# Designs tried in a protein design chat: VH-VL binders against Protein ImuA (imuA). Part 1

All scores and structures are predictions.

Target 1, 244 residues: Protein ImuA (imuA), of Caulobacter vibrioides (b8h429)
Amino acid sequence: MEAGTRTPTPVLSFGEPSIDGCFPGGGLPLGGWHEVTGAGLEDETGAAPAAFVTQLIRGLTDRKGGAVVWVARRADLFAPGLLGLGFPAARLIQVRARDEAETLSLLEDALSTQGVAAAVAEAEAPDLTAGRRLQLACEKRGGFGVVLHRRPYGGRAGGKPRLVSGSASFSRWRIAPAPSGPPPDDIGLGPPRWRVELERCRGGRPGGWILQAQEAGHGPHPFRLVSQLADHDVAAAEAGRRFG
Below, numbering starts at 1 at the first letter of every chain, in headers, positions and changes, except where a header shows other numbers; antibody chains are not in Kabat numbers.
F, E and O are the ipSAE of ESMFold2-Fast, ESMFold2 and OpenDDE, as the mean of both directions, binder to target and target to binder. V2 is 0.75 times the mean of E and O plus 0.25 times the DockQ between their complexes.
[cut] marks letters that were taken out.
Atom coordinates printed by the task and the answers are left out, and those that the model quotes come from them; centres of patches stay.

## First folded at step 4 (VH-VL; from g21 with heavy chain S31R Y111S, light chain G32D S100Y)

Design g21f
Fold by OpenDDE, look of step 6:
Structure g21f (fold): chain C 244 residues (1-244), chain A 122 residues (1-122), chain B 111 residues (1-111)
Amino acid sequence: as target 1 above (244 residues)
Amino acid sequence: EVQLVQSGAEVKKPGESLKISCKGSGYSFTRYWIGWVRQMPGKGLEWMGIIYPGDSDTRYSPSFQGQVTISADKSISTAYLQWSSLKASDTAMYYCAREGYDFWSGYYFDSWGQGTLVTVSS
Amino acid sequence: QSVLTQPPSVSGAPGQRVTISCTGSSSNIGADYDVHWYQQLPGTAPKLLIYGNSNRPSGVPDRFSGSKSGTSASLAITGLQSEDEADYYCQSYDSSLSGYVFGGGTKLTVL
């Protein structure tokens, strides 16, 4: 295998040392693919994880032109919700896939296509081979890819997506919804919040936080740190997943 | 130094087949896309297609889809552009170019071959 | 006709400032795709002049600058020199065509 580019992988900074410090490059690496999964029922609905990914991608698209490709077997992406987060919906290309294999193939293709700022695929559990293919796809153009883990329709009752251990992904996240705070100077619900766990980071370390969506134009970063999760909470959650 | 060296000028008749080449050096040939650009006499640049030599992933401009074939031989760091049956309208300068990128700045052609002039006449 | 629109020609005297416009649409420049510029000297291959709207590759003088706004981009050349006489092309990506697109080119004449 030939050596990659000599240039450092660009990163997306969260603007918070507690988060950025988990990454060897001081932020989320942008020249590769990442895994995002939901906690509990979110593994099925994927609403919170999808929203998190959308917000993350918005952080990219605010600075980078191009289309965002979203590949899914289900046509349940809540576009209005994405708009509510300030996502540029006009740049979103939704692609319907027939099965898991096509989903991953389309993701690879998107990552290899000029004019794509980011590519997301909702998949159950890409295996090691698929992970390698995704890595190669990212290396073709230095693309930013996200595999959003979701259970397929008609999947085994109680089945959880298997996260590929030792995958070629740069990071793995587990996302749960968190209660929103009050909006400043408003009676309604504030911006969405997430319990965010960085389970794995290549060359880095795990972490956990409560993050709030940062509105476009209100700052250079897509998230605001609400609080940091205690280490024991992160560890406990991880342990629960290992033995659950 | 990155270099793309193209094959020499071609003079052909309509109906003939042609394959021109572009050899890359000074970089990892399999790690960069190579594009082909047409420039008709006195006209502008037209993107034809692009190939990733590492796995031969090839993308074509809609205008050139089915009109030409782009290929690569990574063992000799060479990309190819070929026609099965030339037309007089294929008379043009053809450039190969390496696609460079930076994540925030998109994709561009950072290195160009010297061009191959193809003349198709009866 | 080229997807990106450039003036066919511009001219200037040595030392002057000239600008070359590149006008696109909502499916290319207006879709926030980056614009790149190439210089093609007479009888030569194109050379990358500006990438990512405003970045200069190594070896390109700072008298060359690029900008983008809305559906248009612009190349500015200050301190015009005789050696700047060339064709200039803008390039971007068009989502509707799913492909790279070039401007029609602008011939710069140094008077």
Scores: ipSAE 0.657, ipTM 0.854, lowest interface PAE 1.0, mean pLDDT 90
Fold by ESMFold2, look of step 6:
Structure g21f (fold): chain C 244 residues (1-244), chain A 122 residues (1-122), chain B 111 residues (1-111)
Amino acid sequence: as target 1 above (244 residues)
Amino acid sequence: EVQLVQSGAEVKKPGESLKISCKGSGYSFTRYWIGWVRQMPGKGLEWMGIIYPGDSDTRYSPSFQGQVTISADKSISTAYLQWSSLKASDTAMYYCAREGYDFWSGYYFDSWGQGTLVTVSS
Amino acid sequence: QSVLTQPPSVSGAPGQRVTISCTGSSSNIGADYDVHWYQQLPGTAPKLLIYGNSNRPSGVPDRFSGSKSGTSASLAITGLQSEDEADYYCQSYDSSLSGYVFGGGTKLTVL
């Protein structure tokens, strides 16, 4: 539609029907923000969620110019985005925030800024008001946002985390590491793999997969599908209520 | 049809204030950035700044920060460029332009106003 | 002085091909920021001619084309017509200035 409105929202295709079919637009929408959470405590998932986000952003930035802003309160997990995943470090702007409020404010500012292609923030959980602001920032500049959920070191108060009830994000993902297979030449560890659950997407359906990193320049998509998970393999995922 | 209609030509003396307008129609005024561009006589185009009328988020070129004020009144779909004290060097054509966006193609001015000639005679 | 460098003028006869260069740096075109082109006919406002390096808006004929390589961009006009006589400006984003930059403009004369 070109009569005084923006063009249709662009998407990033995964190149796999079982994944792309979960989204109403046939791919991950690029004018909005998304949530990524580890499937369990940080001790159990390690750097896998951050590495997944790095690879996802790489798939975007292979085709789009501009800077990537990464906001974190801690420097200890930010580096996994650069460890062997081929992320274009020259385009990365790392920003350290003092607290949760500043983290979300810096993410909002980055998404509203000219020349920023994508922005990531390591945050605990934006509330509905903060999530609305993030979506408006994405709409102002067409930017792509990711909130990577992180908890402070020391775990939680001794029980299951409270369910996050509602959010304004387009999608929510749960990520765990998955065993890597040997490479074809049987040298080294092989490309990283993730157990990936799409917990929720706006207007779409959930799904689960084992995905493997695709090296830069080896195809148009950041991941290769290893296997599709059955519904019972995804049943342990807990999601808040879907926002309409 | 997207239209940007600017206020008429102005003749002013140095030291006077001035506010010129740019009225947008044919699109969702609050959902697009509006930029201002100066063209001095016989010279090229210079980006001055940009505003998002939905929340009045305003950004200035370093060369124009503190020299002008950009504002908008979304209730009447109008953006403004304002000087508190004009100088002879402000004599120029001033354009407003709507910023289009395409994720893969970036940000560009897809619709332009007709221009407002400002003459400041010393 | 302009951040993006264009020749001050170019000329061509009707029916010929002309090109207009736009040379930037590693903080703008060389950082993969897109280049857009505007046509300004005498006495009129600028008009979008090319966006995203090579895309034509509705109503712009295909004899106008754009390209980008390295730190430079180029606008090509084939089948030159007398109504193409105008000033042409390139535009990009510059990360060091955190803002838009225009070329100095190129006056096209149709002989």
Scores: ipSAE 0.329, ipTM 0.715, lowest interface PAE 4.1, mean pLDDT 83

## First folded at step 10 (VH-VL; from k1 with light chain D32G)

Design q3
Fold by OpenDDE, fold request of step 22:
Structure q3 (fold): chain C 244 residues (1-244), chain A 122 residues (1-122), chain B 111 residues (1-111)
Amino acid sequence: as target 1 above (244 residues)
Amino acid sequence: EVQLVQSGAEVKKPGESLKISCKGSGYSFTRYWIGWVRQMPGKGLEWMGIIYPGDSDTRYSPSFQGQVTISADKSISTAYLQWSSLKASDTAMYYCAREAYDFWQGYYFDSWGQGTLVTVSS
Amino acid sequence: QSVLTQPPSVSGAPGQRVTISCTGSSSNIGSGYDVHWYQQLPGTAPKLLIYGNSNRPSGVPDRFSGSKSGTSASLAITGLQSEDEADYYCQSYDSSLSGYVFGGGTKLTVL
């Protein structure tokens, strides 16, 4: 879908051909919305995927001014660990939503609001209609939206949000934590790492990687590639989800 | 070619209502925000508000919230600015302008109407 | 008063270089919002001159250049021409006002 921008759809480059090459535009499409889901228990806790999204948005906000709107029903994220990634806390607007409908409505509003660089909503599962509305909202301002899928409190153990097949989202990601490397100063833990799976990319192809958070000032990109997952590893993970 | 054509000059008295128009052509009217900018005589530019004709989403400057009404009729590619009760202080040139956007370059007005002069005097 | 501060007037002779400053704050230019510039010739509507701090639309001579640093932006005009006599406005976005903001405008006189 074409955003109502003056120039072609902008992209956020990962600075890695193996990742950027998965996208027809050579990077993560902006002017649209994306889905991020946690793997396993992260579907509920959302810590790893939230950190991933935070790092992604930091990469964006390092290059673009404006506020970041984060809509959530819970206040259990944005712990010191998330801020430790260098997220621009001063530019963060946290909005509390009462329910799923309000969450999506607030996200739409944020995406349509000038001065917003990015908007994130922790939601259960937007349906096709909601997805279309989100896309339209993105197109109004050429906005960048992320739906972070989170299971509601009290959900069935092992249950996963119903992901919309054929949704209007540009991409869908699945994020799991990965073991961190050694810290540069040999004190504590190194920067966070994620097992990152691009499950769906509109007009593109899926992929999988181990990515590490890039520290602020250490480069123009928010992530560093640690390793690329083999296709069979990605397939195996998908199979595990299907039969689990 | 993108064009915004505004309605003609208006001479009104205090207390009267007024609705001026801005017609867009040469582009998809429903896909671009249209802003209104006031310029009082001998003064600078003031952003009043903006509307997305596609769904009539409207945003106002805090200074103009409740003072004017911005609307649009997408069927005829026209945006409107209206007053329910004019004041002498509303005397000014009013411009409509198309908002352009680049994700990395921000929001700016790339096309302007020729302006509508509104004179309010007793 | 305008949120963005510009000098009320600047002047220069043909061929000279002139600079127009636009000073903001942490809630607008300092927050990373881009600065745009408009030229308004006498008796005409404003015209986009610079967008995204330093980009020129088609038809704008390379004599015009823009820059941004910190909480301020600047418009530079080299090789000043008589037709450059106009009012110039900077524009950005202010988060505290939740809206677009303009400078007070600068009247450029070509001597």
Scores: ipSAE 0.654, ipTM 0.855, lowest interface PAE 0.9, mean pLDDT 91
Fold by ESMFold2, fold request of step 22:
Structure q3 (fold): chain C 244 residues (1-244), chain A 122 residues (1-122), chain B 111 residues (1-111)
Amino acid sequence: as target 1 above (244 residues)
Amino acid sequence: EVQLVQSGAEVKKPGESLKISCKGSGYSFTRYWIGWVRQMPGKGLEWMGIIYPGDSDTRYSPSFQGQVTISADKSISTAYLQWSSLKASDTAMYYCAREAYDFWQGYYFDSWGQGTLVTVSS
Amino acid sequence: QSVLTQPPSVSGAPGQRVTISCTGSSSNIGSGYDVHWYQQLPGTAPKLLIYGNSNRPSGVPDRFSGSKSGTSASLAITGLQSEDEADYYCQSYDSSLSGYVFGGGTKLTVL
């Protein structure tokens, strides 16, 4: 975000023109908040959306100090496999909230707090007022926020949320698991993969990809591009049409 | 050009009140935190606290909580540090500084006022 | 009990290299918080010298450099000049104190 010094919005590059080119700044904008949702029911997507967010934040924490705050209402989302992605668990602060209002308030507080590198909240959907408060908190401290869309008792995570302005968040992502890649040492399961859809981004265009986790210290980017999705592949996952 | 101009030196007696000022110019005053830093005679720098003038969000170092009040008047681009009852141990140089933020490089003080010397003696 | 520990003084002859250490703990530098350095010439306000561990603001000569490793940081000055005689402070964030912390300061004397 521009803070009166004409400083361009900082970005996290994916290292791939097909992804970075979707954003007007040439990468994922930092200093604001983003939305991530699963494509389908939570028991169908499992931990894939949370693992995607974890891997994204690890890309930041490799270069940036500070705590990562994770706010949730349900039982712990973190499977042992998420810790196995090289996420620095010692920097994680998990906070349990009682309801949606408290979840969003705790996220706002975390984004306004010195020493917090990134904050994630598992929430249903912020309304316009909550979204503006989140953006103001990010602007005040330059924080990075993620709302991981989640129902408190499960259900369709990819359903249409309450209609809100697209200007409230910098981007919205839809995530599903994808088959793991080949194991690097021919033993066990390969690295995690995701079917990733950029549903919208401020001032940019949508896109779709298969992304693979990149291990800590293996290059400067949190993901490796496996393939770019064609429009018909995305349509099969979402069936239907949109008005222009 | 960013500038922070502080009020002039003060000579006070124990028990008196004092409010010193820091006027910012050359930038969007309400968009940056302003910090206060104490330097006792012959000693190092001590962070006292910061304020965000846009909404008056104010944070204090634990060692200064309850000892001073930090405030701002955004209509005149001015931050303040004040004491309700000065002690001789408050004799020090006081600096204001603008907090800069870079997502990758953290929070640091990129512009400093010239300092206000406060002398408390009787 | 200082949170960030600096040597009280260092000295060097003109042209030499000197280093100033800044030793922290797991609640500050060891948690990945950045280290910034300030120079305070005699009778003047502090001035930003190094930010984000190793970056120089415009106008700071390249003979000043910074680094961070583990729980410690270092400021190095090569080609020492008489004008470098000053106090030097490191600064970071401490999660236990929920605030900024400065080192105790290091007086650099040019012999």
Scores: ipSAE 0.528, ipTM 0.780, lowest interface PAE 2.2, mean pLDDT 84
Fold by ESMFold2, look of step 11:
Formats: C-alpha cells, sequence, structure tokens
Structure q3 (fold): chain C 244 residues (1-244), chain A 122 residues (1-122), chain B 111 residues (1-111)
C-alpha cells in the first residue's frame, strides 16, 4: 500500500446485499476497530455477543493467517464450546488483564503487532483518547479489532455505562440471541442464531437482521441471512436524525 | 516513484561504531514500516528488524536483539542501522526495505534500497 | 538452517519450465501466513517477484507464477530465459519467532 493514493478500504463481506449495502465500502470495514454490545440483561445475553464475535472472526481467519488475541479480565471464554462453533482455537491467544487500563493497553499492543490477524478485548466503552489510540494502532499494522462491551466488574446490571459518542470506532453493533433453526439431522439444536442490529457505522446507515451461523465449507461467509428486520423493528427515529 | 537510497560502503575495524542510513522518497515516509535485512557474503537474506518512523516503534529479530539499533529521523525521511562495537562477523551487505501491507495478502517488502556493504577487518 | 527450506540450486534450458519449492512448518506457512518471492540478480538488491502467494507486481511477466498448499509453496518459471539466472528467495512470517523468515535461497542456472 502507498500513502497519498486512493486505495479501496478492505472489507469483510457478509455476502448479503441488505447487510453489505449499509456500509459505504460494501462490507464491514477492516483496518480499524468495532464495538459490540449485548441487547438486554448482561447475565442473560452475555454469551451471545461473544459467540457472534467468534463467528465473525472465524470468517476473517478462513482467509487470513495469524493469531487471534482475546483479552479479558475474567476466564469466561470456553474453548471447547468455541471448537463446536468451528473457531480456530489453535490460533487463539487468551490474555487475562488486571483492570480496564491494562485491557485496553493489551488490545492496543496486539493491534500493533505483526502476526496478529484480529484482536478482541472485553472492556467498558473506551473514551475518545483510548479509542483514537486503538485506531492509530490499527492503521499502523492494518489490524482488525473488536471491543466487546462489558459492564464494570461487580457493577449493578441497571447502572449507567460510560457512553462514547463520536467514537473512533468504525461501527457499533447490538447483539441478542435468537431462537435456533431446525437441526440438520432433526436431532438436537440447530445452528445458533442472533438478532443483529447495526446501530451506527461511519459513513453508512443502521440495519437489523436475524443471522444464523454457517458451517465452515458450506459457503464463503460465516453467516447466513434468515430474515431482515422490518423498519419498525429498527430504531428508525434515531436513524432519522440529521448527521452534520 | 518510491526510492530508498542507502549510504555508501564502509570499511571499519573491529570495535568501531557505525551508523548507516536509508533515505526514503516518493511516498509518506512516516506511514510505512522500514525493515533491515542482512546478507552475509555468499549467504542468504536475514531479517534484522523493522521500524515505524511515525512513532519510532521498533521490533527486532531475536537473532539481532541487543546487537544493533534501528532508528529513524522523520524530519529528513531517513532510517538508520547502528552498531556500537563492530565485529568481523558483521561483514555483510545490508539492505533497507519498505514494508507494504495488504489486509488479505499480508506483509511484504515492495521496495528495496541498493544495499550498503560493510567490511570489518583488522 | 533456514526456517523455510529451498533447494540450493535448480537448472533448466532456455524455454523449459522450472519450479522452486519453499517448505515451511505449522508455525509459518501452515498457519496460513502468505508466501512472497524475491528475485536477486547477480550484484543487485532483491526485487519483489510474487506477493500473497500468487500475485505479480507490475512489470513481472506472467511466466512467473506462485502457489501455496499445506505447509509448502512453489514458484514456477515457464519459458525460461537467460536473464532469469538469479537467486530466488521465499519469505513468510513465523509465529514462534515473532518475525519474518526467508528461505535459504535457490540459485537458478540457465544452461
Amino acid sequence: as target 1 above (244 residues)
Amino acid sequence: EVQLVQSGAEVKKPGESLKISCKGSGYSFTRYWIGWVRQMPGKGLEWMGIIYPGDSDTRYSPSFQGQVTISADKSISTAYLQWSSLKASDTAMYYCAREAYDFWQGYYFDSWGQGTLVTVSS
Amino acid sequence: QSVLTQPPSVSGAPGQRVTISCTGSSSNIGSGYDVHWYQQLPGTAPKLLIYGNSNRPSGVPDRFSGSKSGTSASLAITGLQSEDEADYYCQSYDSSLSGYVFGGGTKLTVL
């Protein structure tokens, strides 16, 4: 890549026009970081956002070599369950951080490190300064980052989280579980499904969908579109505000 | 056109210090990593380390950590490779190279300097 | 002992096809890291020949091609010409060394 020339921003396509069309580049922009949060009570939806992120990253790592760094303060990432979703656990580097500042610092370091394909941190919303440092780290190495929002350790479920309006992130997503689909062999549960809301993306528009995990090798993308959420199910009033 | 122009050949004695240079032009110098590669006489290429001139973030191959210093002066678009005390085994050709990055195709050296021959003999 | 193993030399007559192998391991090519190839003509600096396993930069003839499979990569040169006489190096990233690695190089001789 040359500086000062127009190069298309690299993207990760979902393979679905209704999703990809929300982004000005025709897919999830790469070389930056994104925010993912749960929709609903943290203890009732905590696994669904993490599972969504692991499925998204698996789509990336199917095409890109390198390690996946996952930074958390708690050891709540269950590797055997991730293997059941097809996540490449052999490439996973799990790092336990002591506090929020160390979590964000470790994410920044991972994003600046060659050989890292993607990095995830379970953190509160970064402030504008921290978010800008994350973006600079991504630009330095072309990295891909995700901040998976978590409430402060030991905080009440109904507390006011710190909001980072005008963040340096490329997008913000809200994820909830959805009822699973029919099992392929009529035995057990079908592939996991998520209610996926794109709340904000830089230069694009919001959207909402029901997505299902797609087994590796059954298509070029990690998700299959089950349905697009109707306009009344998406926060059209918030999306209708003018952006200056 | 992207160009990397290195300083001229050096003949030194063991124990002397040396700093060789690599001047970049034709691109945004502070936005690309610059690597250094050694080629001993009759031997292959060895990656020594890399620097991001924008903030001086510097990474070394384990084989060269503590043996050389990589630095940059962004005001004159120049990267440096430096020894505090040369050894005869440092006799080699040294190349600088600009790192290109494609998200899907990885990291590779797309532009190389002409090389600086360093000869260390008593 | 290069991390990536290449034959020390290969040879071919003009017009023939030659291949140069680059064998790695699970910590580099086997982890999905891409392979890049450089040509070094006698007395000159290396020049990028192939990047991202199979892509040619501008100015590289289409008779040069690259591929990757498993833990190995291959450079093929068809229609061999006398000016192809050079050293060829593969390069990748190695996670256990946290850095770039080159093959030992292959001297191509045109008979």
Scores: ipSAE 0.493, ipTM 0.772, lowest interface PAE 2.7, mean pLDDT 84

